# VHH binders against L-Ala-D/L-amino acid epimerase, part 42

Target 1, 347 residues: L-Ala-D/L-amino acid epimerase, of Pedosphaera parvula (b9xek4)
Amino acid sequence: MQIKFWPQDLKLAHTWTIASSVTSGSDVTSVGIVQLTDRDGTVGLGEAAPARRYNESTPGSLDFIAKVDATKLSFDNIEASMKYVESLASGQFAAKSAINVALLDGAARKAGKPIYDLLGLGFRNNHHVTSFSIGIDKADVIRKKVLAAEQYPVLKLKVGAADDKANLAALREAAPQKWVRVDANEGWKTKEHALEMIEWLAQDKFIQYIEQPMPADSNPKDIAWLKARSPLPLFGDESYHTAKDVDHCAECYHGVNVKLCKTGGISNAYEALQVARKAGLKTMIGCMIETSILISAAAHLAELCDYLDIDGNLLTTNDPYLGVTAEKGLLSFASAPEKLGLRVRAK
Key: E = the ipSAE of ESMFold2; O = the ipSAE of OpenDDE; V2 = 0.75 times the mean of E and O plus 0.25 times the DockQ between their complexes.

## First folded at step 20 (VHH; framework vhh_8fcz_2)

Design z3 (from y1 with F108M; at its last look DockQ between E and O 0.78; V2 from the best seeds 0.00; counts 0 for: pae E 3.9 > 2)
Fold by OpenDDE, look of step 20:
Structure z3 (fold): chain B 347 residues (1-347), chain A 121 residues (1-121)
Amino acid sequence: as target 1 above (347 residues)
Amino acid sequence: QVQLVESGGGLVQPGGSLRLSCAASGFTFSKYSMYWVRQPPGKGLEWVSGISGSGGWTIYADSVEGRFTIIRDNDKKMVYLQMTSLKTEDTAVYYCAKGRSEWREFPMDYEGQGTQVTVSS
């Protein structure tokens, strides 16, 4: 096995800002691309999209990947490969995700299957809908963003800032009857304030649910308190990283958001989704700002999800890969040029 | 297996009324939101109305707000759409759709053969 890896800059269509961001919004983000090549020439692609919220970075991810002995990786033994990779360091979930995704891509290609078939999940084209995220901004910019997102039937509005009410109003002005999901990204610090905001939001009949209203390190009793009183379902995001978090989230939330960059790849995401479902939680799969590599990777798990928010590639202008499409928000692999593995091809 | 059977469609004059019915089976009815969607001639599917599992909330598209009423009977596993003040633009095949939960959702699970509603002079 050989490993190649490099950074990829992604240009954002709009400035991206969320409540948990300690820095000003940016117009450019970077990811790490990983390419594994077997002796027989089979190629697997992966991607590291680290989150600052978890103290990960693209440079850090690449440094981790640089330490990986490619000779210890095999498409024929993903479990052993990942055991090795996981032994190299704690954390580095984005980097580990890149390796895992690449391994599964290679394995699936060798098997002559797309990953969703390799996993026994299948995939229904034009059945799954992804939301399109609207980042925090000034009200006039929110309006413009929403208008630009006309083709998408479901929006996700980022909140947890001072101008939440103005932003929702701007959204509604531009889209009077679109379904909207709300992501607070831990923006509401007290259970009382969170409840107040949620009750306000619930007055809008098109609001579907709230993601991570409170900080993940909040007292679980407080979050449970909020859950019991919320007129809308609550989804844990920052509170749900892997299957290990299921008990906590079962107590505190109605659903959970799974991301490959949190789980460390498709394998663990699969587990995280399954365990959540068994616990009675609703499931959604999310993303970071990513190329079609990770977005497609996530799409392979769509059949395990009640909701999908895998729009990371849609928020960029220079995605270098072709994979799953989301025309009008409907996910489809029908036009994907690659038929196997991730079903992703470089442009 | 989830089954949804629509009925109640027909030909009506503008300003008239119709009541659509949907019989549901194959799932725990009260645990899921239900929706009506429609497909006008030459157009795509559009959602019309929704109701929560318990009936605690209802929602309507702007085009039908104030004219249509969605009701459900969990004992009978039925969902209804009372349509009043019908307009020519209401002409469509109407489908009953099952949500994925009791919560507010964008309806995507269209089932059944639908029922034709034609509003014409």
Scores: ipSAE 0.042, ipTM 0.577, lowest interface PAE 2.2, mean pLDDT 93
Fold by ESMFold2, look of step 20:
Structure z3 (fold): chain B 347 residues (1-347), chain A 121 residues (1-121)
Amino acid sequence: as target 1 above (347 residues)
Amino acid sequence: QVQLVESGGGLVQPGGSLRLSCAASGFTFSKYSMYWVRQPPGKGLEWVSGISGSGGWTIYADSVEGRFTIIRDNDKKMVYLQMTSLKTEDTAVYYCAKGRSEWREFPMDYEGQGTQVTVSS
């Protein structure tokens, strides 16, 4: 098998002005692209979107991929291929995700199926809704972003900073009745502060749930204490890496957020979603800033999810691939250029 | 599987009252929030009201707040919409919808044929 890989910069849609004391991120984010080609000429695409939160980077992901012996990979045996890849190092989940997704794309193409059919899930076009993210920023910027996001029926508001109440007020000024999902990204450091903030959020009739209110490394008893008292559902994001975390998350949360770059790909994300459902947890699938490769990969798992937050390519201006669409937040493969595999093609 | 059967619609004068009913089956009723949505003539679906699985949380669209009341009976697996002070703009097909948990949420799922409410002199 032949393997090609390269970095890809993605340009964020948000324009940052000078003189701001608040920084909401960089103008670009880097991902790694993987292309596998077998002897028949079948091509599979994958992507690594590493997060600094987990001590991964695009250069590190590409360095790991460079160590993979492509002659030990096969579209005909994904399990054996991934056992080899897993044996090379612990961690490196974004890089492993890129290889797993590329293997599944190629395998599904050879099987004459889209990935969601290879998994036995199917996919209902225009049934699944993704949220659209609004980051932490000055109130004026939040109002502008919310107005620009009018088409999306559900927003995800990032909180966990000192200005949370002002930021929600700015959102509500621009969109009084918009459904909102809140993500604290570990930002509320004590159970008492987290409960205070959650109780305040619950007064807003259109706040749906809260992701990762406290640090993932908090005492589990504190997270369970919070769960027992929370007037809103809590989802573990940073706390849920792989299926092995399911017992902890069932104790501490009402649901979990699965991401391909946390699990190491579709194969492990499928397992992580299934074990969470068996444990009685609500499920969602999320993303990083990503191209249509990973966004489409996540969409193939949508039938296992109660909620979706796969807007990573919508936050960019230069996604180099075509795949699943999200017009007005509704996910669809109907216009996807490929009928098989990942259903993704370069522009 | 999930079944939602709406009834109680009809022709009503402005200022009048109606009570819509929704009979639910095929799921553990008390574990899910329930909603009313409506489709006015020539328009898309509009959210109207919601109630948590326990009944402890209710919410109303601004256009109906103070005039409509959502009620559930978990023993009978019923949800109701008590409508008063009806206006011509309340004319729509009304659908019962099921949440995906006992909490407030979007999106919600519906599958019944709905019940027509017509408010006209």
Scores: ipSAE 0.316, ipTM 0.719, lowest interface PAE 3.9, mean pLDDT 91
ESMFold2 (binder alone), look of step 20: mean pLDDT 82; pTM 0.849

Design z4 (from y1 with E102D; at its last look DockQ between E and O 0.88; V2 from the best seeds 0.00; counts 0 for: pae E 5.2 > 2)
Fold by OpenDDE, look of step 20:
Structure z4 (fold): chain B 347 residues (1-347), chain A 121 residues (1-121)
Amino acid sequence: as target 1 above (347 residues)
Amino acid sequence: QVQLVESGGGLVQPGGSLRLSCAASGFTFSKYSMYWVRQPPGKGLEWVSGISGSGGWTIYADSVEGRFTIIRDNDKKMVYLQMTSLKTEDTAVYYCAKGRSDWREFPFDYEGQGTQVTVSS
């Protein structure tokens, strides 16, 4: 096995800002691309999309990947490969995700299957709908963003800032009838304030659910208190990283948001989704600002999800890969040029 | 297998009323929200109304708010749409749809053939 890795800059269509990163709005973000090549020439692609919220970075991810002995990786033994990779360091979930995704891509290609078939999940084209995220901005810019997102039937509005009410109003002016999901990204610090905001939001009949209203390190009793009183379902994001968090989230939330960059790849995301479902939680799969590599990777798990928010590639203008498409928010692999593995090909 | 069978459509004059019915089977009816959606001629599918499993909440599209009423009978596994003050723009094929949960959500599951509603003078 050989490993190649490099940074990829992604240009954002709009400045991206969330509650937890109000000062970090940027027009460019970077990801790490990983390419594994087997002796027989089989190639697997992966991607590291680290989150600052978890103290990960693209340079850090690449440094981690640089330490990986490619000779210890095999498409024929993903479990052993990952055991090795996980032993190199704690954390580095984005980097680990890149390796895991690449391994599964290679393995699936060798098997002559797309990953969703390798996993026994299948994939229904034009069945799954992804939301399109609207980052925090000034109201007039929110309006413009929403208008630009006309093709998408479901929006996810980022909140947890001072101008939440103005932003929702702007959204509604531009899209009076669209379903909206809300992501607070831990923006509401007290259970009382969170409840107040949620009750306000619930007055909008098109609001579907609230993601991570309070900080993940909040008292679980407080979050449970909020859950019991919330007129809208609550989804844990920052509170749900892996299957290990299921008990906590079962107590505190109605559903959970799974991301490959949190789980460390498709394998662990698969587990995280399954465990959540067994616990009676609703499931959604999310993303970071990513190329079609990770977006497609996530899409392979769509059948395990009640909701999908895998729009990271749609928020960029220079995605260098072709994979799953989301025309009008409908996910489809039908036009993907690659038929196997991730079903992703470089442009 | 989920089965939804719509009925009650027909031809009505503007200002008239119709009551649509949907018979549901193949799932635990009370655990899921139910919806009515419609497809006007030459237009895409649009949602009309929704109701929670328990009937605790109802929602309506702005275009039908105040004119349409969604009701469900969990014992009979039925969902109804009472339509009043019908307008020509209400002309469409109406479908009953199953939610994927008891929450407000999109998309919905469609299984029926729909029922034609035509509003014309």
Scores: ipSAE 0.198, ipTM 0.660, lowest interface PAE 2.0, mean pLDDT 93
Fold by ESMFold2, look of step 20:
Structure z4 (fold): chain B 347 residues (1-347), chain A 121 residues (1-121)
Amino acid sequence: as target 1 above (347 residues)
Amino acid sequence: QVQLVESGGGLVQPGGSLRLSCAASGFTFSKYSMYWVRQPPGKGLEWVSGISGSGGWTIYADSVEGRFTIIRDNDKKMVYLQMTSLKTEDTAVYYCAKGRSDWREFPFDYEGQGTQVTVSS
């Protein structure tokens, strides 16, 4: 097998501040792209979107990929290929995601199927809705972003700062009846403060759920205390890295957010979603800032999800790939130029 | 198999009243939130009202609050929309929709054929 990999800069449409690797003032982030080609000429594409929150970076991901011996990878044996890749280092989940996604893209192409059919899931076009993210900002900027996002039926409002109430008020001024999912990104440090904020949010007619209200490393008893008292559903994001976290998250949350770059790819995300569902948890897939490669990869798992937040490419101006679309927030592969594998092609 | 069957629409004058009905089958009705959505002429689908599985919460679009009431009967597996003080702007096809959980949420599932409400003089 031949392997090619390179960094890809992504230009953010709007600067925003969260716990991600993006900072105000640069408005560029980077991902790593992987291309695998076997002897038959079959090509698989993958992507690494590392996050600083998990001590990963694009240079680090590419350094790991450079150490992979491509002669030990095969579209015909993904399990053995990933056992080899896992043996090279612990961690490196974004890099491992890139390789796993590329392997599945190639394997599905050889099988004559899109990945969602290879997995036995199917995909219903225009059935699955993604939220669209509004980051922490000044009230005036929030208002403008909300107006520009009119087509999206569900917004994700980033909170966890002192101005949360003003930001929600600005959103409601611009969109009095918009459905909203709230993400605190670990921002409410005590269970008492978190409960206060959740009770305030529950007074709003259109708040659906709250992601990661408290730090992932909080005392589990405090998170469970909050769950037991919360008038709104709570989702673990930073708390749910792989399927091994399911028992903790079932105790502490009503649902979990799976991301391909947290699990190390589609294979492990599939497992993480199935395990969460069997444990009675609601499921969602989220993303980082990503191209259509990872966004489409996540969409192939949509039938296992109660909710989707896969807007990472929509937050950029220069996504170099075509794949799943999100017109009016509705996910569709109907216009995707590729019919097999990831259903992704370079522009 | 999940089915939602809407009825009760019709032609009514401004200021009038109608009650829409939705018969639900094929799922554990009391475990899911239920919604009314509508499609005005030449427009996309917009939500109108929602109700939890037990009736513990209800929500209304600002444009209908105070005029419309959502009600459910878990024994009969029915959801209703009581509409009063109807306006020409309420003209739409009305659909019953099933939530995917017992919480407030979007998107909605399994709309039937809908029922036409026409408010004209």
Scores: ipSAE 0.211, ipTM 0.646, lowest interface PAE 5.2, mean pLDDT 90
ESMFold2 (binder alone), look of step 20: mean pLDDT 83; pTM 0.853

Design z5 (from y1 with G56S; at its last look DockQ between E and O 0.79; V2 from the best seeds 0.00; counts 0 for: pae E 2.7 > 2)
Fold by ESMFold2, look of step 20:
Structure z5 (fold): chain B 347 residues (1-347), chain A 121 residues (1-121)
Amino acid sequence: as target 1 above (347 residues)
Amino acid sequence: QVQLVESGGGLVQPGGSLRLSCAASGFTFSKYSMYWVRQPPGKGLEWVSGISGSGSWTIYADSVEGRFTIIRDNDKKMVYLQMTSLKTEDTAVYYCAKGRSEWREFPFDYEGQGTQVTVSS
């Protein structure tokens, strides 16, 4: 098998700010692209979108991919291929995601199926809704971003900073009845402060849930204390890395956010979603800033999810791939020019 | 299997009243929020009203606020929409929809054929 890989810069449409950091306005982030080609000419595409939060980087992901012996990979033996890849190093989840996604793309193409059919899930076009993210900013900027995002029926508001109340007020000035999901990104440092903020949010009738209110490394008893008192559902994001975290998250949260670059790809994300569902957790699938490769890969798992937050390519201006679309926030493969595998093609 | 059966629609003059009903089966009714959505002629679906699993949270679209009331009966597995002061703009097929949890949320799931409401002179 032949392996090619390269970095891809993605240009952000807006300055990106979350509770744990402020971006200087450079407006670029980087992902790694993987292309596998077998002897028959079948091509599989994958992507690594590493996050600094987990001590991964695009150069590190590409360095790992460079060590992979492509002769040990096969579209016909994904399990054996990934066993080999896992043996090369611990961690490296974004890089492993790129390889796993590329293997599944190729395997599904050889099987004459989209990945969601290879997994036995199917996919209902125009049934699954993604949120669209509004970052922390000055009130005037938030109002303008919210107005520009009118087509999306659900917004995700980043909070976890001192100006959270002003930011929600700005959103409500622009969109009094828009459905909103809140993501604190570990920004509320004590259980008492987190509860105060959640109780305030619950007064707004269009706030749906809260992601990761407290740091993932908080005392689990504090997170469980918060869960027991919360008037809104809580989702673990940073707390839910792989299926092995399910027991902790079942005690601490009402639901979990699975991401391909946390689990190491579709195969492990499928398992992470299934074990969460069996544990009684609500499920969602999320993303980093990503191209249509990973966004489409996540969409293939949508039938296992109660909610979706896969807007990573919509936050960029230069996504180089075509795949799943999100017109009016509704996910669809109907316009995807590729019929098999990921349903993704280069522009 | 989830089943939602809407009824109670009909032809009404402007200013009139109707009560829509939705019979639910195939799931634990009280564990899910419930919604009314409608599809006006030639247009897409729009939400109308929602109610939490316990009934403690209700919400209405601006266009129907003050005129419509959503009610649920968890023992009978029923959702109702009390409609008053009907306008020609309320003409639509009305569907009840099931949330994916007991809490307030979007999106919703609907399964039935709906019930036609026609408001005309």
Scores: ipSAE 0.442, ipTM 0.771, lowest interface PAE 2.7, mean pLDDT 92
Fold by OpenDDE, look of step 20:
Structure z5 (fold): chain B 347 residues (1-347), chain A 121 residues (1-121)
Amino acid sequence: as target 1 above (347 residues)
Amino acid sequence: QVQLVESGGGLVQPGGSLRLSCAASGFTFSKYSMYWVRQPPGKGLEWVSGISGSGSWTIYADSVEGRFTIIRDNDKKMVYLQMTSLKTEDTAVYYCAKGRSEWREFPFDYEGQGTQVTVSS
């Protein structure tokens, strides 16, 4: 096995800002691309999209990947490969995700299957709908963003800032009847304030649910208190990283948001989704600002998800890969030029 | 297996009324929100109304607000759409759709053949 890796700059269509982001307001972000090549010529692609919220970075991810001995990786033994990779360091979930995704891509290609078939999940084209995220901005810019997102039937509005009410109003002016999901990204610090905001939001009949209203390190009793009183379902994002968090989230939330950059790849995301479902939680799969590599990777798990928010590639103008499409928000692999593995190909 | 069977459609004059019914089976009915959607001739599918699993909330498209009423009977596993003051633009095939939870949701899952509603003078 050989490993190649490099940074990829992604240009954002709009300035991106969330409540918890220190580097909010950027127009460019970067990811790490990983390419594994077996001796027989089989190639697997992966991607590291680190989140600053978890103290990860693209340079850090690439540094981690640089330490990986490619000779210890195999498409024929993903479990052993990942055991090795995980032993190199704690954390670095984005980098680990890149390796895991690449391994599964290669393995699936060798098997002559797309990953969703390799996993036994299948994939129904034009069945799954992804939301399209609207980042925090001024009201007039929110309006423009919403209008630009006309084709998407479901929006996810980022909140947790001072102008939340103005932003929702702007959204509604531009889209009077669209379904909206709300992501607070830990923006509401007290259970009372969170409840107040959620009750306000619930007055909008098209609001579906609230993601991570309070900080993940909040007292679980407070979040449970909020859950019991919330007129809308609550989804844990920052509170749910892997399957190990299921008990906590079962107490505190109605559903959970799974991301490959949190789980460390498709394998662990698969587990995280399954465990959550068994616990009676609703499931959604999310993303970061990513290329079609990770977006497609996430899409392979769509059948395990009640909701999907995998729009990271749609928020960019220079995605260098072709994979799953989301025309009108409907996910489809039908036009993907690659038929196997991730079903992703470089443009 | 989820099964939804719509009925109650027909031909009605503008200003008239119809009551649509949907019989549901194959899932725990009270745990899921239910919806009505419609497909007008030559147009795409559009949602019409929704009701929570418990019936605690209802939702209506602006085009039907004040004219249509969605009701459910969890004991009978039925959902109804009472339509009043019907307009020509209400002409469509109407489908019953199952939510993915008791909460407000999109998209909707529907398996039935639908019921034709035609509003014409």
Scores: ipSAE 0.080, ipTM 0.612, lowest interface PAE 2.1, mean pLDDT 93
ESMFold2 (binder alone), look of step 20: mean pLDDT 83; pTM 0.846

Design z6 (at its last look DockQ between E and O 0.79; V2 from the best seeds 0.00; counts 0 for: pae O 2.3 > 2)
Fold by ESMFold2, look of step 20:
Structure z6 (fold): chain B 347 residues (1-347), chain A 122 residues (1-122)
Amino acid sequence: as target 1 above (347 residues)
Amino acid sequence: QVQLVESGGGLVQPGGSLRLSCAASGFTFSKYSMYWVRQPPGKGLEWVSGISGSGGWTIYADSVEGRFTIIRDNDKKMVYLQMTSLKTEDTAVYYCAKGRSEWREFPYFDYEGQGTQVTVSS
């Protein structure tokens, strides 16, 4: 098998800030692209979107990929291929995601199926709604961003800073009845403050749920205390990395956010979603700033998800791939020019 | 199988009242929020009202707030829409719809019944 990989800069349409990172204000971010080609000429595409929160970077992901011996990878045996890749290092989840996604793209193409059919899931066009993200900013900027996002039925509002109440007020001035999902990104540091903020949010009729209200490294008893008292459902994001976290998250949250950059690809994300569902957790799939490669990869798992937050390519101006679309927030593969595998094609 | 059966529609004059009913089966009723949606003549579906699994949260579209009331009975697995002060603009086929959790959420139109016709005319 041959392997090619390269960095891809993505240009953000708007700068935004989240509570846990100062680097979220950049106008450019970077992902890694992987292309696998077998002897038959079948090509599989993958992507690494490392999260700085977990001490990963695009250069680090590409350095790991450079160590992979492509002769030990096969579209015909993904399990053995990933066992080899896993043996090279612990961690490196974004890099492992790129390889796993590329392997599944190629395997599904050789099987004559899209990935969602290879997994036995199917996909219902225009049934799945993604949120669209509004970052922390000054109130007047938030109002303008919300007006520009009118076509999206659900917004994600990032909070966890001192001006959270003013920012929600600005959103409601622009969109009084817009459905909103809130992401605190670990920004509420004590259980008492988190409960105060959640109780305030619950007074707004159109707030649906809250992601990661407290730091993932908080005392688990404090998170469970919060869960027991919360008038809104809580989702673990930073707390849910792989399926191994399911017992902890079942005690601390009502649902979990799975991301390919956390699990190391579709294979482990499938498992993470299935074990969460069996544990009685609501599920969602999220993303980073990503191209259509990873956004489409996540969409192939949509039938295992109660909710979706896969807007990463919509926040950019230069996505170099065509795949799943999100017109008015509704996910569809109907217009995807590629019919097999990931259902992704370069522009 | 999820089943939702609407009833209680009819022809009324403006200013009149109706009460719509939705009988639910095939799922643990109290674990899901429930919604009323409608399709006016020549238009797509629009949401009307919603209620959480516990009944503690309700919402209404601006066009119906103050005139319509959503109620649920978890023991009987029923949701109702009490409509008063009806207007010609309320003419539509009304459907009840099942949410994906017990909590408030963006209403989905993928689990709905056959609907019941409400016609407001004179």
Scores: ipSAE 0.592, ipTM 0.837, lowest interface PAE 1.5, mean pLDDT 92
Fold by OpenDDE, look of step 20:
Structure z6 (fold): chain B 347 residues (1-347), chain A 122 residues (1-122)
Amino acid sequence: as target 1 above (347 residues)
Amino acid sequence: QVQLVESGGGLVQPGGSLRLSCAASGFTFSKYSMYWVRQPPGKGLEWVSGISGSGGWTIYADSVEGRFTIIRDNDKKMVYLQMTSLKTEDTAVYYCAKGRSEWREFPYFDYEGQGTQVTVSS
């Protein structure tokens, strides 16, 4: 096995800002691309999209990947490969995700299957709908963003800032009847404030759910208190990283958001989704600003998800890969040029 | 197997009323939101109304708000659409649709009935 890795800059279509973002106002983000090549020429692609919220970075991810001995990786033994990778350091979930995704891509290609078939999940084209995210901005810019997102039937509005009400109003002006998901990214610090905001939001009949209203390190009793009183379902994001967090989230939330960059790849995301479902939680799969590599990777798990928010590639103007498409928000692999593995190909 | 059977459609004059019914079977009815959707002649499918699993929330398209009422009976596994002040533009095939959860989810549906014709004409 050989490993190649490099940074990829992604240009944002719009300035991206969230309540907890340390890179608020950025127009460019970077990801790490990983390419594994077996002796027989089989190639697996992966991607590291680290979240600063978890103290990860693209340079850090690449540094971690640089320490990986490719000779210890095998498409034929993903579990052993990952045990090795995980032993190199704690954390580095984005980097680990890149390796895991690449391994599964290679393995699936060798098996002559797309990953969703390798996993036994299948994939229904034009069945799954992804939301399109609207980052925090001034009201006039929100309006422009929403208008630009006309084709998408479901929006996710980022909130947790001072101008939330103005932004929702701007959104509604531009899109009077679209379904909207709300993501607070831990923006509401007290349970009382969170409840107040949620009750306000609930007055909009098209609001679907609230994602991570309070900080993940909040008292679980407070979050449970909020859950019991919320007129809208609550989804844990920052509170749900892996399957290990299921008990906590079962107490505190109605659903959970799974991301490959949090779980450390498809394998652990698969587990995280299954465990959540078993616990009675609703499931959604999310993303970071990513190329079609990770977006497609996430799409392979769509059948395990009640909701999908995998729009990271749609928010960029220079995605260098072709994979799953989301025309009108409907996910489809039908036009993907690659038929196997991730079903992703470089442009 | 999920089954949805609509009834109650027919011909009505403008300003008239109709009540549509949908009988559901094959799933835990109270755990899922239910929806009415319609397809006007020559147009695509459009959602009309939705109701949560518990009946705690209802939602209506702007075009029918104030005129239509969605109700469900979880004991009988029925969902209803009371239509009043009907307009010619309400003419469509109406379908009962099963949601994927009890919440306010996007109105793409796992299952739909065969539909019932509603014609509003003078």
Scores: ipSAE 0.247, ipTM 0.669, lowest interface PAE 2.3, mean pLDDT 93
ESMFold2 (binder alone), look of step 20: mean pLDDT 83; pTM 0.853

